# Ledger of designs, part 3: VH-VL binders against Mucin-19 (Muc19)

Target 1, 175 residues: Mucin-19 (Muc19), of Mus musculus (Mouse) (q6pze0r851to1025)
Amino acid sequence: STCHVYGEGHFRTFDGESYSFDGLCQYTFLEDYCGQENGTFRILIESVPCCENGLTCSRKVIVTFQDQNIILQDGKVTAVQTAESTDCRERSANLYSIHTVGLYLIVKLLNGIILIWDKYTKVSVILDPSWQNKVCGLCGNNNGDLKDDFTTRHSSVAAGALEFANSWKTSQECS

## First folded at step 5 (VH-VL; framework fv_denrakibart)

Design s27 (from d9c with heavy chain E106G)
Fold by ESMFold2-Fast, scan of step 5:
Structure s27 (fold): chain C 175 residues (1-175), chain A 121 residues (1-121), chain B 113 residues (1-113)
Amino acid sequence: as target 1 above (175 residues)
Amino acid sequence: EVQLVQSGAEVKKPGESLKISCKGSGYSFTDYWIGWVRQMPGKGLEWMGIIYPGDSDTRYSPSFQGQVTISADKSISTAYLQWSSLKASDTAMYYCARQTYYYGSGAFDIWGQGTLVTVSS
Amino acid sequence: DIVMTQSPDSLAVSLGERATINCKSSQSILYSSNNKNYLAWYQQKPGQPPKLLIYWASTRESGVPDRFSGSGSGTDFTLTISSLQAEDVAVYYCQQYYSTPFTFGQGTKVEIK
């Protein structure tokens, strides 16, 4: 299934819920931690304004996978290893691949997650079936049940989009 | 081929209503902002506003807020610019243009051919 | 609103010679977070819509001849046509997209001497 965000914070979750949220900070788009210590990845998003009145021109995407930080920003991909390795070639080859099709930049992670970025505001994530019921974040919980798509960081169901989205704000300073 | 095709020229009297169109083809219409730009006879370019067709999120230049309505119908990949009551000062060429997808850019990479609107007597 | 001012209003240049157009913004359009200048240049020939030439002040749009170049930063920008061709006769506009409303310069008409 597919989740995406585009424009001024227009979201569609894996289970088909649509909502709008125009956040000013960094938010968890998708992760598998979901309140546990043994998660394996995080995808974080930030809106990049192009105008003083808050129009969103682009999205910065940060993928944390094992000890790699993959940053999608300024139309390019930058990957940074947070731990030293004497065999960087083999390790990097096993973690992800990057390629383009049409106007899209595609990042395929070893864990079966496909991230698609148009280098503009649209960010899409495709999950394989092994991720059913294993994820959380602004993309929803991928459990096939529309009525609990607003599951917060604290595993409760929010009454509205603002409460839901604000629960996925990261601890990064946003002043 | 990516293109924007606009409706034909209009000749109107003051006080009449008008709705002109801009049809996109060759790309995902709902994924790009569409802007409207006015050019009065013998003058330069004026940005009027933009719309995101996917959800009809619309932003106006303060000079055009309340004077025109920008809308879109994503089922037919068409954006619209509308006046409830035309004035002689609305006589101009009107262009629609697609905002480029390049990171953070508000530049316009694809332009319609223009719709000439003449408002007189 | 950010005011864009071009100079000169009109320019006559011989074929093969260099044409230079200036554009000034009333405030800086350099965004510190990404170090980009939010400036575009357009070419408009009689009876035609504008055509994008340059974005991010100096990045040439695909398909635009290399005789067109953009330079400058902050408030002062230049479009250069290194060797004017007959097909380059047009009005040229700068545009800022740093802040809404987006604004254009008044245009510079380039003619053959």
Scores: ipSAE 0.006, ipTM 0.488, lowest interface PAE 14.4, mean pLDDT 82

Design s28 (from d9c with heavy chain E106P)
Fold by ESMFold2-Fast, scan of step 5:
Structure s28 (fold): chain C 175 residues (1-175), chain A 121 residues (1-121), chain B 113 residues (1-113)
Amino acid sequence: as target 1 above (175 residues)
Amino acid sequence: EVQLVQSGAEVKKPGESLKISCKGSGYSFTDYWIGWVRQMPGKGLEWMGIIYPGDSDTRYSPSFQGQVTISADKSISTAYLQWSSLKASDTAMYYCARQTYYYGSPAFDIWGQGTLVTVSS
Amino acid sequence: DIVMTQSPDSLAVSLGERATINCKSSQSILYSSNNKNYLAWYQQKPGQPPKLLIYWASTRESGVPDRFSGSGSGTDFTLTISSLQAEDVAVYYCQQYYSTPFTFGQGTKVEIK
């Protein structure tokens, strides 16, 4: 159960749907909030353009997991504490691990999610089977149905890939 | 008690600005979408748009895009509907309503009492 | 836009008798992937806001009396009130939430005969 995006917005969802969407804003790639505050993680993506030609040179990835905000940008990973208070005696548990395989940078989260980044445009995410039917975003809902339902963030049926993808745009202003 | 409380009736002249409010209580305000619905006198219901207060994600009906602004202030659990320049054709009852969550029905389960807006010279 | 059409515009039914309201969508609002009909029914009494009765075409909202039932699939839907009570005098609206913009039927006024 793998989802990826590469190049000029070529997506393949967990359920096997392929579509193209070349958005220039920030979008929810994958999350388990799905309209509620009880979620545990969120993965956001942004396309970074090349000079003035408008082509995508790289993707910035932001992972919010537990009290960590993990940023993949400019070929490197930066982790920042996001919680306002960490007054907890067992606060030193490792929430993620990073390693490099060839040209890829791999982030493994404690919750079983594996994120793979080529340090440029390709972003892939691999889900543990326990995440079936628990996620939403540009990667689809991972319901195991190859007919993938293109459900928008506001829970309606998208007319096509453009409407589906635009429904997952965050409120952050575009550059 | 889960409740949406709207601001009081307004009487305005064409060209004036207006901002009406919808305050949620008794539930997690950031967990639900808030929609706005117009009902002109003696007519049916028209959906205007929705907002998710947790991140201010806003969607408009094409008929209302550019005609109104929907916003929310999650610190006081309040959503807003605003006009920069009112027209006589804006005379209507305006309802706010809560949409159920993503894995539930997107139907509107809780409604405000309505705000009557009258625009006349 | 999906157009919702109700029939009749108005009906008069005797107390204790069955009231039937129809709603037709201009295109199917049944989604094959999840087999759900994206249809809700609302009740509006004079001077009051609408109240949700039914969602997913046939699921009754909590607190709604069991005399209210929804049926239908695809493009043709029905709201049935099995035994009309005095407090059921109202205008009833169907609504599709299959796609934006969400659209409502024109309403059906239910009166006592």
Scores: ipSAE 0.245, ipTM 0.729, lowest interface PAE 4.5, mean pLDDT 86

Design s29 (from d9c with heavy chain E106H)
Fold by ESMFold2-Fast, scan of step 5:
Structure s29 (fold): chain C 175 residues (1-175), chain A 121 residues (1-121), chain B 113 residues (1-113)
Amino acid sequence: as target 1 above (175 residues)
Amino acid sequence: EVQLVQSGAEVKKPGESLKISCKGSGYSFTDYWIGWVRQMPGKGLEWMGIIYPGDSDTRYSPSFQGQVTISADKSISTAYLQWSSLKASDTAMYYCARQTYYYGSHAFDIWGQGTLVTVSS
Amino acid sequence: DIVMTQSPDSLAVSLGERATINCKSSQSILYSSNNKNYLAWYQQKPGQPPKLLIYWASTRESGVPDRFSGSGSGTDFTLTISSLQAEDVAVYYCQQYYSTPFTFGQGTKVEIK
């Protein structure tokens, strides 16, 4: 299954729902926490505007996986230790691999998630079948039923895309 | 079913401007990249660049960046290749071709018939 | 840029015999994450646009006869025509789509002996 966003916030969820949302804050694109404390990853997105017109010129992607933040920005990838890490020593494990292929930068996480970024506005995530019905965020819940793709952070079904997307806004980044 | 139809042959003088077209039909135009390939008389194939019509994201070969402009109008399923000032060295057959993105072949699976551009004084 | 080099430049083969065309890339075009070689083969007949024959080095495009096959991995690739027919007279090009700029080989002209 595959979720996409491109341009000025054109989304297609894993279950096939399409919607538009052009928010300028940081939002949860995909995670497996879904209101619980036992999650393993988060993928966050931010629109990066052009200097003058406010049009989206690129998207910044942040992947939180284990004790690392993997940041996709300015056509490159940077890994940073999280504030919650208790280990002062960096362990460069094979937690992820990064390749540039064709027109895309591809990040493959050890947990089977593949993230594809065109270095600009297009972001795609591929999940293997083991992630069915285990995820949430702007990409939907990957359960094969598009009627509940607008599931909010509070586990309710939103009446529309604006309510849905705003429920996935992170609190620290947006005024 | 699926096809790309290019505009007709052009005969131009050095310094003139030109815009040629490539119209897609039988598929979702905004779901595929459109590439442009040059073939000089008696020579091989040269990739010029590519555009994603959905958002007009355009990538150029370094050899052609600044020499041509690639654009698209998704409302009429048409991609364009444009020169502001032609040179005799631009004399060639120009092909447009469809490419899928990551989950497709990434190969040029459907080609236009070609537009012959002749530039002579 | 990845340079694609074909050999031979031209090849004369009798009807019904095997034709073999080689293509070499200046660096590996195998992507380890999906185990795919980003290589395509095209056929171009006089006065016609190129036609896709093979993608992912060895996957035959729909409608392409079984006598065409692709093989190889990494930097060395081969297109084989197992039993040459009269309609196979053409120039054949390999192409890498691993990184931009996408690049083509110089072409191999196949003629009937």
Scores: ipSAE 0.006, ipTM 0.499, lowest interface PAE 12.9, mean pLDDT 82

Design s30 (from d9c with heavy chain S105P)
Fold by ESMFold2-Fast, scan of step 5:
Structure s30 (fold): chain C 175 residues (1-175), chain A 121 residues (1-121), chain B 113 residues (1-113)
Amino acid sequence: as target 1 above (175 residues)
Amino acid sequence: EVQLVQSGAEVKKPGESLKISCKGSGYSFTDYWIGWVRQMPGKGLEWMGIIYPGDSDTRYSPSFQGQVTISADKSISTAYLQWSSLKASDTAMYYCARQTYYYGPEAFDIWGQGTLVTVSS
Amino acid sequence: DIVMTQSPDSLAVSLGERATINCKSSQSILYSSNNKNYLAWYQQKPGQPPKLLIYWASTRESGVPDRFSGSGSGTDFTLTISSLQAEDVAVYYCQQYYSTPFTFGQGTKVEIK
């Protein structure tokens, strides 16, 4: 299935719900932690304003997994170590591949998750069926049921998009 | 029915400005790219550029960068191709065409009927 | 830029016979991560806009007759019309959508012998 966001916060979840949320903080777009500590990845998004009126010019994407962050920003990809490691085998392991094709920069994670970025505001994630009912975040829970697409960080179902999206902020200090 | 309807034929003189349109119907306009393709008389197809109406992200062919402006108004499901100053060499048939986002064919699956632009002194 | 070259420039084929059009890209347009060739074929009849026939080098667009088939990978591609019909008289274009600027071949004119 596919989830995407573009422009001024137009979202479409894996299960087909559409909503709008114009937030300027960092948010969990997709993860498999879902309230537990045994997850394997996080995809975080942040809107980048280009002018004084606060319009979104692009989205910064951060993919966190194992001991590193993959940062998509300013049309470029940068990998940053999140935990200190001097093991050459670990650093040389290809946990992901990065390619450009058509209008898109594509990050394919070893776990089969495909992240698509147009180097502008559009971010999409493609999941294979093996990820059904294993994820959470602004993309929804990918369980094939629209009834609980607004599942918050605390495993409740929000009545509206604002409550839902705000529950996925990575820092409550951001307004 | 999914379709793209373009504005009518134009006859212009060198130096004049022009803006032609491409209106989408029967689908979610903001979920697809709209590309512009030029075909000079008796010649092949040339990709000019493409726009995503949902956020106005626009990409140009280097050959057309600075020569034309591509824009869109999503409130009326319409994309535009504009010249500030036409040249005789701009005489051509101009097509708009729809392209899926990353999922799907990613090729131009629906085409407008074309707008013939004739520029002569 | 990726240059697309078609051969032949024109082709005369009798009704019911096979027509073969070749398309060559100046560099590979096979995306290794998804194993897809970013190649499309379009048909343009006189006075009409182009019509998508084939995408991903070999996937036939909905509504396109099965006598049309695409093949090839990397840099060398072929469009085959297994049994040419009168309605197939047209110019055929290949297009790469692997990288911008997107580019078309120069076209191959197919006519009845």
Scores: ipSAE 0.436, ipTM 0.786, lowest interface PAE 3.0, mean pLDDT 87

Design s31 (from d9c with heavy chain S105G E106D)
Fold by ESMFold2-Fast, scan of step 5:
Structure s31 (fold): chain C 175 residues (1-175), chain A 121 residues (1-121), chain B 113 residues (1-113)
Amino acid sequence: as target 1 above (175 residues)
Amino acid sequence: EVQLVQSGAEVKKPGESLKISCKGSGYSFTDYWIGWVRQMPGKGLEWMGIIYPGDSDTRYSPSFQGQVTISADKSISTAYLQWSSLKASDTAMYYCARQTYYYGGDAFDIWGQGTLVTVSS
Amino acid sequence: DIVMTQSPDSLAVSLGERATINCKSSQSILYSSNNKNYLAWYQQKPGQPPKLLIYWASTRESGVPDRFSGSGSGTDFTLTISSLQAEDVAVYYCQQYYSTPFTFGQGTKVEIK
């Protein structure tokens, strides 16, 4: 299944629901924590305005996987180890691969998640079938049922897109 | 059902401006890239550039960068190819074609009928 | 830029016989991560726009007769028309979409002997 966002916050979830939301904070695009401590990854997005008009010029993407942060920003990729890594030998070179093909930069994670970024505003995620019913965030829950795609960070179903999207803010200090 | 319909043939003089169109119907216009391909008389196909209508992200072939402008109006499902000053060497058939936006995109699956542009004095 | 070279430039084949068209890329267009070759084949009849026949080197587009098949990987690709029909008279183009600018081969004209 595939989820994507483009332009001024035009989203399409894994289960096929479309909505619009273009906030300026950092948001959880996709994760498997879903209110629990035993998650393994997060994909975060931020809209980057290009001038005073507030229009989205690009999207910054941050992937947290194992003990690494993979940052997609300004047309390039930067990988940073988290402070919690206790031994450099734990930092496997095989956790992910990064390639450019066609119009996109592709990040393939060892867990079967494929992240596609056009180095501009378009971000897509393709899930391996093993991720059915295991994810949450702005991409929805990938359970094959559209009526609960607006599942908030607190496991409730939002009445609208604004409430849904705002629940996936990563920091309550961002307004 | 799914189709791209292009504007009609044009006969112009060198130095004139021109804007031709490509209208999509029967599908979600903002889910696909629209590419432009030139075919000179009796010659093969040349990729000119491509636009994503959802946010107007435009990519050009280096040979066409600065020579033409590609744009789109998603409210009417229409893409455009524009010249500020035509040259006789712009005489060609121009095709628009649809490409999916996932995983680097795939091939051009739906093509417009073409717009013949003739530039002569 | 990736250069696409087709051979032959023209081909005359009798009705019902096999037609084989080759396409070579100046560098590999196989994306190892998804194991896909970013290669398409198009058919263009006089006065008509190109029509997609094959994408990802060997996947037949919906509605394309099964006498058309694509094969190859990396840099060397082939379009095969098994039993050629009269309506198959056209110019055939290969195209890479692995890297921008996207590029086409020069075309192969297929005619009836």
Scores: ipSAE 0.059, ipTM 0.665, lowest interface PAE 6.5, mean pLDDT 85

Design s32 (from d9c with heavy chain G104P)
Fold by ESMFold2-Fast, scan of step 5:
Structure s32 (fold): chain C 175 residues (1-175), chain A 121 residues (1-121), chain B 113 residues (1-113)
Amino acid sequence: as target 1 above (175 residues)
Amino acid sequence: EVQLVQSGAEVKKPGESLKISCKGSGYSFTDYWIGWVRQMPGKGLEWMGIIYPGDSDTRYSPSFQGQVTISADKSISTAYLQWSSLKASDTAMYYCARQTYYYPSEAFDIWGQGTLVTVSS
Amino acid sequence: DIVMTQSPDSLAVSLGERATINCKSSQSILYSSNNKNYLAWYQQKPGQPPKLLIYWASTRESGVPDRFSGSGSGTDFTLTISSLQAEDVAVYYCQQYYSTPFTFGQGTKVEIK
């Protein structure tokens, strides 16, 4: 199961829905919290506009997985370990791997999630089958049912793509 | 049915090379890690290492690093464990096992039947 | 390396009685960020490969009878078989998957009196 976003906010969800949304705030692309406190990861995205015309030149990606923050920005990857990981250093060494194929940066998380970034606007996430019906965010809920592809942060089904996407903003202060 | 099927028992002499196999079926082979576990006669379980078949990312236990080679051929859904020169102390049952990611368990949920390797003069 | 120590090495329990196996890790295997204990229990019957019983210290694998339960946190863990059945005669292993190398306890042999 694959989800991607590219260009000026062109999305395709895991369940096959396509929609467009070109917001400038930070949004939850994918997570497993889904209204509960027992989640284990978040993938956040934000569009970086270029020059005078305001077109999206790149996307910044932030992966919060265990006690690691992996930041994909300006064509490079930086990883920051949180203070909580001091006693867990051996565990963190096995949490992910990074490699490059052509123009793509590939981040493989130990939990089976593969993140692919073209260093510009295209971000793709590949999930193994074990993640079916366990995720939420702009990528949809990966349950194989089109009727609830627009499940909002508040656990309701949105009437349209704009309401859906805006519900996944990480801060209400941003508009 | 999800299963791992290992190659048959081997009887070898010290100094000989050996390559045993573990074939996955009934699931997407490239989406799971395959680990190898040794059990010497009458002893407990020892983790040797793991491989992710999708990109051949391989990790070894320090005690087995340089002693064995773990590899995989994703085109035939098969993982391998290889010795360049066997020792009598390599006599053991060798298991392969599938490791799940975070969901559901992140533990070894499916095991092969085992390959008995006997090394004697 | 994290060392896993089980106790006892063996125990004989009458049919229908409770069996308790302990497992201790040399350091905490509780991951603070997700509050999960990276501890699994396996059952191995003679001539068979190990079978996963419990993961995340207390979650029962699909198809495993509810007489098997896991408990504990941090460094001290317990596997309990509430009413031992004849088919439960086996060696039981705990395993940490908190950090590599993954390590197993030495095993506890359970037999019927």
Scores: ipSAE 0.006, ipTM 0.501, lowest interface PAE 15.1, mean pLDDT 83

Design s33 (from d9c with heavy chain G104D)
Fold by ESMFold2-Fast, scan of step 5:
Structure s33 (fold): chain C 175 residues (1-175), chain A 121 residues (1-121), chain B 113 residues (1-113)
Amino acid sequence: as target 1 above (175 residues)
Amino acid sequence: EVQLVQSGAEVKKPGESLKISCKGSGYSFTDYWIGWVRQMPGKGLEWMGIIYPGDSDTRYSPSFQGQVTISADKSISTAYLQWSSLKASDTAMYYCARQTYYYDSEAFDIWGQGTLVTVSS
Amino acid sequence: DIVMTQSPDSLAVSLGERATINCKSSQSILYSSNNKNYLAWYQQKPGQPPKLLIYWASTRESGVPDRFSGSGSGTDFTLTISSLQAEDVAVYYCQQYYSTPFTFGQGTKVEIK
């Protein structure tokens, strides 16, 4: 399954729903928390304007995976540890890999999730079938059913894309 | 039927402007990149650049940067290659070709028929 | 830039015989993370656009006859036509898509003896 966003907020979910939402704050693109505390990752996105004209010229991506924040911004990657672990020596081994190839920057997470970034506005995520019914966010719930693709952060089905997407806005302040 | 259809042959004089087109049909235009390839008479293939129609992310070969402009209009599934001022050395066959996004073939799997551009005085 | 060099520039092969074309890249085009070689082969007949034959160095495009095969890894690649047919007379190009600018080999012309 593949989900992506590009340009001024053109989304296609894992289950094939397409919608548009041009938000300027930070939003949950994909996660497995889904209202619970037992999640393992989050992928967050922000539109980055250029030339101060309001058009999206890039997308910033933040991957939170356990104690790591992997930040994709300005064509480059920065990895930051969010917390010190008592088992940090074992955890430093192969949690993710980052490579550039072809037209893309690729982040492969140990859990099998593949994140593809053009270094511009397009962000894509590839999930294997083991993630069916386990994810939520702007990418949808990956359950193979279009009927509930607008599932909000609070597990309700929104009537439209605006309500749906706004429910995935993070608590981070935006200007 | 998946196809790329290019505009017809052009005969121009040095200094004239030109814009040629490549129209996709039978597939989702924003799921693919569109590349442009030049072939000079009797010569091989040269990659000029590529555009993602969804957001107009455009990348050029260094030898073509500043020589041409690549653009696209996703509302009509059409990509363009444009010269502001043609030179005799621009005489060539120009092909457009689609490239699938990550993890399919990532090669140029469908090609247009080509547009012959002749620049002479 | 990655330079692609083909050999030979031209070759004449009798109908039914094997044709072998080589392609070398100036640096490795193997992406270790997915273990794929970013190499494609194209066939171009006179007056026609190129046609994709092989991608990922060895994967045959749908509809391409099984007499066409690709092999190799890293910097050295080969296109083989196991039993040349009359319709195979063409120029063949290798192409790397590992990094931009994408580059093609100079081409190998295959003719019938």
Scores: ipSAE 0.613, ipTM 0.840, lowest interface PAE 1.9, mean pLDDT 88

Design s37 (from d9c with heavy chain A107Y I110Y)
Fold by ESMFold2-Fast, scan of step 5:
Structure s37 (fold): chain C 175 residues (1-175), chain A 121 residues (1-121), chain B 113 residues (1-113)
Amino acid sequence: as target 1 above (175 residues)
Amino acid sequence: EVQLVQSGAEVKKPGESLKISCKGSGYSFTDYWIGWVRQMPGKGLEWMGIIYPGDSDTRYSPSFQGQVTISADKSISTAYLQWSSLKASDTAMYYCARQTYYYGSEYFDYWGQGTLVTVSS
Amino acid sequence: DIVMTQSPDSLAVSLGERATINCKSSQSILYSSNNKNYLAWYQQKPGQPPKLLIYWASTRESGVPDRFSGSGSGTDFTLTISSLQAEDVAVYYCQQYYSTPFTFGQGTKVEIK
């Protein structure tokens, strides 16, 4: 299944719901925490405005997976270790691979998630079938049912895109 | 159903400006990239660049960067190719063609009829 | 840039006979992660725009007759017309879409003998 966003917040969820939300803050695009502590990853997105006209010129993507942050920004990918202590956990190798093909930069995570970035505003995620009904965020819950695609952070179904998307805003300060 | 309709043939003098168009219909214009391809008389196909109308993301072939401008107006489902100052060497047939938004499928599935541009004194 | 080279430049084939066109890329255009070759074939008849025939090296576009087939992997590709018909007279182009700039072969002209 595939979820994507492009331009000034044009979204299509895994289950096929389309909506528009031009948020200027950081939002949870996809995660498996879904209100619980036992999650394993987060994909966060943030619109980067054009200096001259205020339109979205690109999207910054942050993937948090185990002890690493993978940051997609300014046409490049950087990975940073987030774990403070190495006493309890050593940094794992082979957590992801990066490829460029056609117009796109592809990040494949060991957990079966494929992140696609065109180095501009377009971001897509393809999920391994094992992730059916295990995710949440702006991409929806990937359960095959359009009726509950606006599931908020609080596990309720929003009537509209604004309430839905605002529930997925992160704690990061936004202007 | 799906059509890309290009503007008519142009006859110009060196130094003149020109803007030609490619109008898409029968599909969602923002689900596809629009590429431009040049074919000089008696020669093969050369990719010039491509634009995604949904966000105006434009990529150029290095050999055409700075020589032409590609733009689009998604409100009227139209892409454009523009020269600020034409040269005789710009004489060619220019095609627009669409390419799906999704990764892995970056081939051109539908093509416009072409716009013949002749630049002579 | 990836350079695409076709052979032959021109080919004369009798009606009903097999036509074979070769295309070589200067580097592999096989994407290992999905095991697909990023190669397309186009047909261009005189006075007409190119028309897509084959993508991913061997997948026929909808509406393309089954006499057209694509094969090959990595750097060597072939377009085969199993039984040439009069309407198949055209120039055929291969194109890689593995990396930008996208590049085309120089074309192979197919005509009736």
Scores: ipSAE 0.568, ipTM 0.833, lowest interface PAE 2.3, mean pLDDT 87

